# VHH binders against RCC1 domain-containing protein 1 (RCCD1): the designs that were tried, part 4

Target 1, 376 residues: RCC1 domain-containing protein 1 (RCCD1), of Homo sapiens (Human) (a6ned2)
Amino acid sequence: MAEERPGAWFGFGFCGFGQELGSGRGRQVHSPSPLRAGVDICRVSASWSYTAFVTRGGRLELSGSASGAAGRCKDAWASEGLLAVLRAGPGPEALLQVWAAESALRGEPLWAQNVVPEAEGEDDPAGEAQAGRLPLLPCARAYVSPRAPFYRPLAPELRARQLELGAEHALLLDAAGQVFSWGGGRHGQLGHGTLEAELEPRLLEALQGLVMAEVAAGGWHSVCVSETGDIYIWGWNESGQLALPTRNLAEDGETVAREATELNEDGSQVKRTGGAEDGAPAPFIAVQPFPALLDLPMGSDAVKASCGSRHTAVVTRTGELYTWGWGKYGQLGHEDTTSLDRPRRVEYFVDKQLQVKAVTCGPWNTYVYAVEKGKS

## First folded at step 4 (VHH)

Design y14 (from t38 with T105E S108D; framework vhh_8emy_2)
Fold by ESMFold2-Fast, scan of step 4:
Structure y14 (fold): chain B 376 residues (1-376), chain A 122 residues (1-122)
Amino acid sequence: as target 1 above (376 residues)
Amino acid sequence: QVQLQESGGGLVQPGSSLRLSCAASGFTFSDYAMHWVRQAPGKGPEWVSSISSSGSTINYATSVKGRFSISRDNPSKTLYLQMNSLRPEDSAVYYCARVEYDRWEGEDYDYRGQGTQVTVSS
């Protein structure tokens, strides 16, 4: 009963360290380019200088400033300083191995650990959460961090389903669809209405009563997608990555008329317009410390999101890809290097009659999985 | 050629201690992580413990954590497993193993020795 699903991965953006982004050997790819045919890739994780590809057959391949291959791999997560790999072990246990990126898959890892919960038989079954993907460990009781200590335990009460890491912060989605954040907050990326850091996971009260399906962390911004297809976005906006008005894209003296809904700490909603209010100069948002509701063009529902350091990508229910934010390396896929402070559909996939199914961003590039329209 | 030779097994009573040794030859021992794996009669192999090349990173299976301790002596090319508070369910053939991380078509364990039998009974 497994579905046949013919599709291909595409890449675009920065590849100045030799990262594979499809055809071409320049430093940038501005239009989605197909990756090599015949490789059944199920996981892509990208850092600034290298990308890790995992196949359904369990092969890991590195491309860019790090190179090499390994077998028996179930998952991989790439950061600039290190590579985390989840390997099949003897028996039911999985082995987590962490390498310095510069010596990835060579000799001995910096750190290795068997990945199993310590408690058995007396563990609370109501506390068990479904295992996610790296950096969340399969047991959902810990995650891997790019900074020591590499193994970070999570309280069982969190019932983690997904965990994503930014440059300074973490986002956690629990089994009930609640969102938690912690880490550095000076760019508003925690969403609690302050710029203060949080040492422990803290519930985003502004999102209470809403059920989230996905979270995505960028360098210094945050995104979540609700089960109903709404996008909530907060954090740093200097490059327009929140799709909120920014000075860098405004013409001198221009009035910006854009609408966004901001959630207050008590969960109340306030619609904001990017145009001047009460005769004041046009409001430009450098930092958004509370989740803001973002509407896509044509009222499209979102199903997937991924963030780079300064850009955002969202897949719609109908299989369209929207991107915005910093575009200087072509990572938005619009066949140019223009940065955007509003969502724009990537026309390449529409023109090629492709339905987008997945997106994953590196800091400066974007990888997309798409299938031909009319095929599952 | 790579060779691993385990020793130190035997018959002991529950609650006793044993120290297993593994003598390595044919490769630069100090460059490789090492593992202990056991196989009980009628059961599949079970990973027990691992230690990094320098000895700085150590991991244990939940079933042995707090009772067993892994260590290594790189100058003598020897891996050790100190087993305390032994239980009947610890009865198995114990193997030391080396893994080759860069071998993409290879097994999780490139090499293992002949094993040493541990029996915990009266």
Scores: ipSAE 0.000, ipTM 0.112, lowest interface PAE 21.3, mean pLDDT 79

Design z01 (from t19 with I103S L104E; framework vhh_7mjh_2)
Fold by ESMFold2-Fast, scan of step 4:
Structure z01 (fold): chain B 376 residues (1-376), chain A 125 residues (1-125)
Amino acid sequence: as target 1 above (376 residues)
Amino acid sequence: EVQLVESGGGLVQPGGSLRLSCAASGFTFSSYAMSWVRQAPGKGLEWIGRIYTSGSTSYNPSLKSLVTISRDNSKNTLYLQMNSLRAEDTATYYCAREGYYDSETGYSDYGMDVWGQGTTVTVSS
């Protein structure tokens, strides 16, 4: 008798600090490996040395350089310096606790604050409804920052739906599908066409007239996915994480001396090898300061995106996973450690007849939720 | 080519001290934060500490009183000074290059993309 199995989480990439990635081999897992079977994990948040798992039953479990567990948890957000935990109270109020990562869930938190939603749309304040995801607070009026002050209010007129943090920048998606960015801009990650920092949220004018459904922030790059399934990507491309040509993938010992950086008319930075006597030079893009439209192989539509420090992962409408960027820990899931400057489908999930439903990247690893392709 | 080569490991008596060195080549050493990481037999990695391009340091709190990390950019060399060694400190010690850090802007990339081969420290009689 054929039975449809429940979904499962898979992990791959860096796990040298004991992070749970299934059957870890030393420091790295190069192919998707199933995590604990039967655990109903609804949120994964990963820093480079530890991972936080939240179950639908409200249990938080830490794996890696930080360890421990807590109950009554609605959400958690892991960064290298701190862990933010949102705990459910008996009423509609929630308790936000911010812990130093090295002492997570032990003793007194660095900071704690009661968070009262201004309005709750869900019937069950502690149930299955999800009002928002850290680092954005459920009230959508503030977010958690990895640097003091930890509680950062948002302007009253800004109606946030999603907020994601990179190493130096922030991306915000509002209720109307508009995207805002602020923070460090040196690698083009803000998308405004300059490398200047922004101290407060600034609207991405290049995306006006388009309705975005999701944003994702990497270390120094940015991604958004439109309601129609188009991918826009910008920022730093040293490892090919924008799916634009990069020099770092052509390390064959014959690298051309005398590289030069050219600034395109649109502000993108293109580096070239020296002159070519009888052939085209090999250009590569180091920085893309404006959103660039990215087409997946086969013209697939995107529905979800997540970014690590130097890699990108996208889930298609049909349930396929594409990854690219820096791959030296196996975080791209292609059974090797090769970095890629173009999207490649993760064949493991196709071979196993699995439909990918979610992806979450840590800086150097990747977590994927997939279900078996059964009869509907 | 990019390389990190550790040296200074060996057998040491409990309570003793040891200084490890890591020689870097093939990249601009002064532009990178550097870490020390160890792996005891049959265990996972344990992060010891890092030193930023500015020379400031950050340590695993469990080890902070026992170790000191320093660097000499003129020699492209990273150091780990260990004192009051215990049998539990027996491990292979790795030097690792972290992501790029730009001191002008304060940008940093956490994660270790280049590792040395490791040097073994055995604390026993």
Scores: ipSAE 0.011, ipTM 0.501, lowest interface PAE 9.1, mean pLDDT 81

Design z02 (from t19 with I103A L104E; framework vhh_7mjh_2)
Fold by ESMFold2-Fast, scan of step 4:
Structure z02 (fold): chain B 376 residues (1-376), chain A 125 residues (1-125)
Amino acid sequence: as target 1 above (376 residues)
Amino acid sequence: EVQLVESGGGLVQPGGSLRLSCAASGFTFSSYAMSWVRQAPGKGLEWIGRIYTSGSTSYNPSLKSLVTISRDNSKNTLYLQMNSLRAEDTATYYCAREGYYDAETGYSDYGMDVWGQGTTVTVSS
């Protein structure tokens, strides 16, 4: 599978339903693998069992438990139960179609509605591959939800730039760089300091005075990246997806001792205790209900983030990819299935002299767009 | 700690029936939605269906007429009843736990965070 262009999409993680993550690699791909050569992919949206790919030519292709193709597509958003597709029209109107995933692109959609785009620049003006704008609609006045009602209006005063959906919650980034959250809160994923649900978008007071450039929602965790490259992360941490201390013995399912030995970044050895005798040397954090500042190794600036159900991926300004969290399907890309509660750089892209430009996580897999740095 | 063990697989003739069982241990079984998934030799996974904590079920439309999923929370056991089996039903069958399922909200993460090792069903004369 040769690369057709200097830039290419790579995939890794769970692909047991036939999702395209690298040809012939069974149910899991543990290291970044080039996707099919000759496909000009500009948008990727993944559910746990299928992936939607949109090309620059406007073709939508489904891979996995859902299959099929469609033309004149500007965007697509995949969830387990539903596929939302935005079709280009002959005028300024676009057609939003919501399909049941099992019958996606066949017969009648569950719902269809004409939408008027607010901006002409809904296509990526930078000309590089990026995550799709759905579930936020082009008019920035409504979003699509995987649960009825499927079309959800936003208050007129709320000027949305980005909206991401987790399993039970929503994150919204407004034009001023403020972050709002609502939905289920039992895992701290709303960031308001309580575990209570919010029915309406609520401003994250803890982030006021900071200007955010990006938000990302995981299953039950949340991430935002500031204009200055700082990462704030909160929510559920049972798998280490917040890069906060987690229980060493939870991930491998084996408990032979209440102590484990780990190496620090400097190579020093530290004993970790999972027992209650003296209190653990590091606290175990299952839930983080307020945004926590996360530092990347070597003080690198973050520019993009994406979350799976239980893992997190961040792209740095220098084009490096860091991943952490639940790794048992290989979705962290470290050529193993080890889960991590600290960011680790994906060495594949460094070794191949590739600069990472975009990352999009499905629940259990990871898709990456990377370009050549030049002479190898 | 957390474990799923499938049983009941074997050789069955075309048109026959089989009931598979999945024994769960190491977690509160009644708090999780459970799924059945199969993989035919040399092919990808095919989702069969799920059963919620309420006992309600959701099936792959292609398989709905052939299968019934049930659970017995008192025995921590998940079941898959298969009828009118054909050669194309030859596969390894896996039970899987949905990621966290919140009984109060009825939500799950749709992802399967724990899998059994599988049990093989061969439909042949």
Scores: ipSAE 0.013, ipTM 0.549, lowest interface PAE 8.2, mean pLDDT 80

Design z06 (from t19 with S108E; framework vhh_7mjh_2)
Fold by ESMFold2-Fast, scan of step 4:
Structure z06 (fold): chain B 376 residues (1-376), chain A 125 residues (1-125)
Amino acid sequence: as target 1 above (376 residues)
Amino acid sequence: EVQLVESGGGLVQPGGSLRLSCAASGFTFSSYAMSWVRQAPGKGLEWIGRIYTSGSTSYNPSLKSLVTISRDNSKNTLYLQMNSLRAEDTATYYCAREGYYDILTGYEDYGMDVWGQGTTVTVSS
């Protein structure tokens, strides 16, 4: 397309199993590093030990502990146990193939079935450089899970638009902008105000009256971004992945005063203050069981979020990338291995005059699509 | 300081056996699942296997018949027994701390957050 700016994918973080994160060798990449030039990657899905890349031409390539390639691919979703692949089929149907990750694209898949493709009512807002729609199936009637049972039907009344999976929980965004969660809740990741598990999708009452545009699930934390650019975040914070004070950083490091607003199940908001008083340690939040409103530095609006196992990444409306959480593999992209319990802008993209359009986190690494900024 | 130190590597003839050790310090060893991982020269990492806090083990299916992982919590030491070694087993072998396991809550963390420096095993005549 003549009006599209040239873009490239960048990677950083853990790559010890041979995952492609750029030209660097070794186990970690601490600064954003460009991926292969001239390859039209439009979808990235990363497990902790391998990454699946889908090109605009429909080629799937696996990098890391799993290897191989396949053609006629529309989407792929990588997990520790499973690889789900959506292939172009004859007529209006697509073929879903699900592989055990250790034997991905070799021999026979664990199962395969025809699925009715989603009606194409939406253009690609990111210019083809976006995360895949799996693990939600195109029919919006079922999703794939890395834990048995692997094929999970959704209730007929759910009008799913997006579904994201954490280590033990699921988040679902419906066509009306409502958020549902279910699965394991012991780390507060469901957002219902309890630590109890939910076997079925449960509406997040605390977010009622707000319209969400996107959800993201980390290992044990959850994020959503509203239509107006507000960030809501909840769940486990042992590594600072909620941008709330954590013991790991406050006791021997800098303590910084900060405020966060919590949402209760009834939509009530509670302010939390993090910081130190006259040498006292900062108050620590290990678990946040209700959605908390998070402000980015300088009041920037969010448009996209993605989560790793213990880190969080957010793209702003102006094309800046902020990351925070566990950083010991370099997955925050700040040219160091320091973990953060507050959002910090990834200066690499600013310094290189790049506008960030998409971000996709694996458990321990981060993939970013960025385009060059035009001259005024 | 959290630290893992591997030992026991060296030159082994094809068909031979070797036992590697990994000494842990600076953390509560019994609270963590532990893994062995290897890296052949010029290649990526290959996961060998894991031992949980319970003592149960899980192995790479391609290596299961050739290796045994064990632990001694009283000595804060992890072991890898390797048998019937072949030239393709030549690699640097790492022990790694897999994740935190909280007995009371049953919580397990994923990934490998602490690695040793590795010990080199060379299999040749």
Scores: ipSAE 0.042, ipTM 0.559, lowest interface PAE 7.0, mean pLDDT 81

Design z07 (from t19 with S108T; framework vhh_7mjh_2)
Fold by ESMFold2-Fast, scan of step 4:
Structure z07 (fold): chain B 376 residues (1-376), chain A 125 residues (1-125)
Amino acid sequence: as target 1 above (376 residues)
Amino acid sequence: EVQLVESGGGLVQPGGSLRLSCAASGFTFSSYAMSWVRQAPGKGLEWIGRIYTSGSTSYNPSLKSLVTISRDNSKNTLYLQMNSLRAEDTATYYCAREGYYDILTGYTDYGMDVWGQGTTVTVSS
C-alpha cells in the first residue's frame, strides 16, 4: 500500500493465434513469461483465440485472432463470439459497445447502449474483486450476454457485486456474500445437487451462512472463495479441474481405458478406468453437483480464483499461485504439459522472488500479475 | 470417449477443389457447434469458420469465398468444401468441437475443447 513495488504481467498456455504470452514462439508457453504489453495493465480478459488488455490510462489493446486498439476504455470482456467494451463518454454515462469478435473495433458495433456511471472507487489490478466488472454492468442491475439479447436485466431484488460466465452457466455474487447460479447444469456446474438447468438465478443453499468474497466460472465448473480464505468448487472434473481424483489426459488414459460411471451417495459421479495390463479399475470423480470444500497444500488461505475451460488457478494470501486441471497447452505453468488432479504451486514465482497479486484465465491460458518481493 | 477424425487431405493442384470430412463420435454431435481451423507449416493457427447447431455458418472474412462448411447430423459428420485452392492454402486442417446451444437458457459458449488429429492439404503443381 504505502510503498508499491514494481510489478509485471506474465502469461502461459495456449497462444497459437498469436495471443501475447511473452516471446510467443510456437503455439504454447509452458512457464510464466513476462508480457511485452507493460505494467499499466489493469484488466485482462481472454477468449480461446484472442486477449483484451485494458490499461490504467484507458487504452484497450487486442492480441491474437482479433487485433486493434481503442481509447477511453474502462473495461473489456472477451468471449469467442463477441467483445464487450465499456468506454468513458462525454457526460456522466459510460458507453457499452459490443462487437462481433472477428471484426472487433472495426466498423460498426453489433449493439451499443449508454449505461449509468461507475461508482467512485479504486481501479487496481492487484486489489480484491472489483464491483461492476464486465460482464456485470457498472449499474449492477444487468449483465452482458454472449448471445442476443446482449443486455440481460437482473431481478430488482438481486444486489449483484460480481458476475462470471462459463460456457453454459452464470455465477452471481451479491452484496451480502451469497452465491446464485443459473444456466446449463448437465455437468453439475450449478451446484444445486442436480444436473438440471435453471432459467433464473437460484440461491446456492449449500453455501448459506458463509460469506463469499469471490466467484469464478470455468467452462463447466465453478469456484468461490470465502472471506475467510476457504475454497468451494463444483462441476465437471474429467480433467481434474476440481482437484478431485481423475484420469490424466496427458497420459492418454482416456484413449485405451474402459470407463464406467457410478453415482456416489453424496450425488457426485465417479468414473472408473481399467489399468494397463491386469489390475483393478482406478476410481475418479467426473461430476460434483454441489460445492465441495478444497484444502490447499500447507493450509494456505485463498484470496483470488480464476478458471479456464478445464483448469483452475488460485492465489493465496501470501502471494503464491496454485494451478491444476487440464495442462496439455502448458496453461498450469509447471514447465510441462502434464494435467493435474490436485493443486500444485507454480514454482516460477517463488524462484524469482515474486508475490502474485492477481490471476485471470482464458479458456486455455493463464495471465498473472506479480510484484517483486523487497530486498532484505 | 469423445473423438474427432479428419479425412480427405492430400495433394491438389492450384485452382483445384477438395472436400474434407470430420467424423464425430462419443457425444451428441447435433448439440454442438463445430469449427474448422488450419495451421500452415511454421505458422500459427488460422480459424476458417464455424457451423452452428441451427446449420447457420460464420466464416473468416478472408476465406469466405474459398470455403463452405456443412454438416450431416444423421452421419455425425462435418464437412469443409474448398475451391480455387492456392499454394498458401497448404496447411494441416483440424476440426474442433465448440460449445452447444442450451434451449432452456439460450446460452452458448463456443470455446473449442476437442480437436481432431488433423489432415494435411498440400497445394502444389
Scores: ipSAE 0.012, ipTM 0.471, lowest interface PAE 9.0, mean pLDDT 80

Design z08 (from t19 with S108P; framework vhh_7mjh_2)
Fold by ESMFold2-Fast, scan of step 4:
Structure z08 (fold): chain B 376 residues (1-376), chain A 125 residues (1-125)
Amino acid sequence: as target 1 above (376 residues)
Amino acid sequence: EVQLVESGGGLVQPGGSLRLSCAASGFTFSSYAMSWVRQAPGKGLEWIGRIYTSGSTSYNPSLKSLVTISRDNSKNTLYLQMNSLRAEDTATYYCAREGYYDILTGYPDYGMDVWGQGTTVTVSS
């Protein structure tokens, strides 16, 4: 963030394992709460039980079920089972270390490897700003996987710019703005129009001719944002995380009256449930195996997206934050625990006259970077 | 009304064993994966393990040799067997329901949407 004004990080959602969300030691934070004052955090990566914070000064701090600190850190990526850390070495060489999450930074890493970036440019500040982050390695030829083998090479033809991992799938954004997906497909999360798994990166043909600027992977859903600010979203929608029609979320499927699944001609799955009192069946979409164009309220352009296990967050060009999906831990930031199957603007940032610049979701919580709106 | 109620906690001597129970009601118990989680006094939550609808289990590696999770679908009951208890195992133990399981899509998530009230285990002489 090349901003002239200082900003602050905010957190909300689940924190029962002691994750820092800027408030007291309860299990949930329902409204955005400021994180530590005076700490310049440049990277947040969250698993369901702990969060890794990296500062611009190169300090890594773990909060939650894993605790500890380390210096000379350029990047960190937190998963349920593993913590990957990129440490600065002497010269251009960086050291990648992967720990089991439960013993992170305390014992010997499970695996370590020296990584040398391919880029050799001193007169390219744009190149530094466009450098990939974990789980994509700085060399852009391989990525870190939470499953063995931990080091996974990418085909020489792929010029990766961004790589994001879900619970069972991967999304890759290349230098030309094309999107590739692979891994488990049972929830439609690969976007190829089928539920079949892909062992190797496969180009999303449905998005050809469009230039994507960002990808985001949730547990079992996928999002990308185009250079023009359009949102495309696909995958699992049981909690409304695709902003497509789902069953009455107030009941959260606890009431099992009747359910039926139908497959649409485009491969999307529609489920129908019965009403309680002589009610009619309500149609809803459980799985969307093909990218769907999502319109934000007021036609706002999107610039950033991040996904939790069952929720989605999007930042607009004008600095507004929209969230939707499973909200029972307060991770949507609407000062309640209501789940939503449509985008809703987080009014806290509007009310406090804050412009949102970044968002990072953990599985059940949300971290937001915001700056004060300038006085004209 | 969806509810989980833990029982079986109490005072146990170091080296002893204890079995906790979790009684489920208000939902189709056999259709959900179930987890055990604990919280030591003044500390955050620690995940113990999960049992899937198939009966297979997955454990926190640091606790794997000390615990066994099982279920009885005919009684809508989840169990946690603990052996070789130490003072460090003093905690409030919670059972939790994993998110909705759909046979067609498959869904054992780490997302726990219903939690019990907890039962306290104290390991001391």
Scores: ipSAE 0.005, ipTM 0.453, lowest interface PAE 9.7, mean pLDDT 81

Design z09 (from t19 with D109E; framework vhh_7mjh_2)
Fold by ESMFold2-Fast, scan of step 4:
Structure z09 (fold): chain B 376 residues (1-376), chain A 125 residues (1-125)
Amino acid sequence: as target 1 above (376 residues)
Amino acid sequence: EVQLVESGGGLVQPGGSLRLSCAASGFTFSSYAMSWVRQAPGKGLEWIGRIYTSGSTSYNPSLKSLVTISRDNSKNTLYLQMNSLRAEDTATYYCAREGYYDILTGYSEYGMDVWGQGTTVTVSS
């Protein structure tokens, strides 16, 4: 065991409900700003109006439209409608509590249940099993849903390692590195090549033969990162969140040009403005219903991803942060409110000689954990 | 341009009532869920409530008995009716576009992506 020097958390984007994003007067923070709340945070989960912080000492703190604190917390997951909290219980049992977001940590929870860890993968000869994070329960056999019933069992055949929820869909990463999706599909966010909903987890056949290390769900888009550092991305792209060309950057909702929708061989929908070939604007993609390989500038390998409602953030193996998508609240961290349809490195962390270790997006803000370069 | 413009704010006596309006332009108003949010001087935003495309409403439980949200799609206008006003209701009131629903496809999208400039309500004698 090596002692890790403490880093710092930074926030940027929307903070109009009083969410902790650093110093600033107003609704928005456009550049990464150090959080005032100290350096012992190990889990951040953000909804559009509040953020839940869990410290290494087991304290839960709420910031924004919801306020309050609780002890003995192992994990927390914030959504628009509810807050799920996992607390340490006596013995090996943990206590799952689900609170209505508008009355979080006040009065009685809407739901409470004892959860017994039953890690069948702990006998894995590969070594240490990673504990799942909410909304996946530590037992890896059930997850927390933002709609009743709040406790949802997974089929016994699914050996979940990670589960992430978007606005209408779910992504599951299994122990073998396979990806499953289900839920609403109207924006192509399930990745199966159709816009149809799936009631049960369905294997993403387009990713078979590849071993995924991480999944991330946005409002209506999806991302996964392979063990080799490749990024696959699909779903809704009206704000450029897939790093595919988009119309809204050129016309910002003021388009009076004629549009045509073309379906590519891979099932992606491409919309084009009218005009002659010599003077025609670039094509743009509104929906990508199959996983698309995304290359970062300079050929950088990805290790982590997180998605907001309309933006995407990726951490590279070298500790750089790239962001893109809808930026009008400053959530991309580029010191402006410009939306981007291609990955751009957040220069703040490079300029300050900081190595990014973690990123967590809320719907319209971004939280980053970074450490000083030159450590061991 | 996509725009929301609030109106109807002003000085009101304690115990009085006031109706705020929000005029929408530049988008298909009937396809969006709409919200009201307020900000008291020196404080953060407080969500008041939402009205869906169907006309159904959802309110902050702390404010439910004091407010009513309605809409008139023929006028592209959102309303907030406030009753029994107290000094603590002094705030800037914002309307916000929260969700999109396309009738033909059933497509829905949620998020407060467009906000008005706000209208100020002062409750004082």
Scores: ipSAE 0.285, ipTM 0.686, lowest interface PAE 4.9, mean pLDDT 82

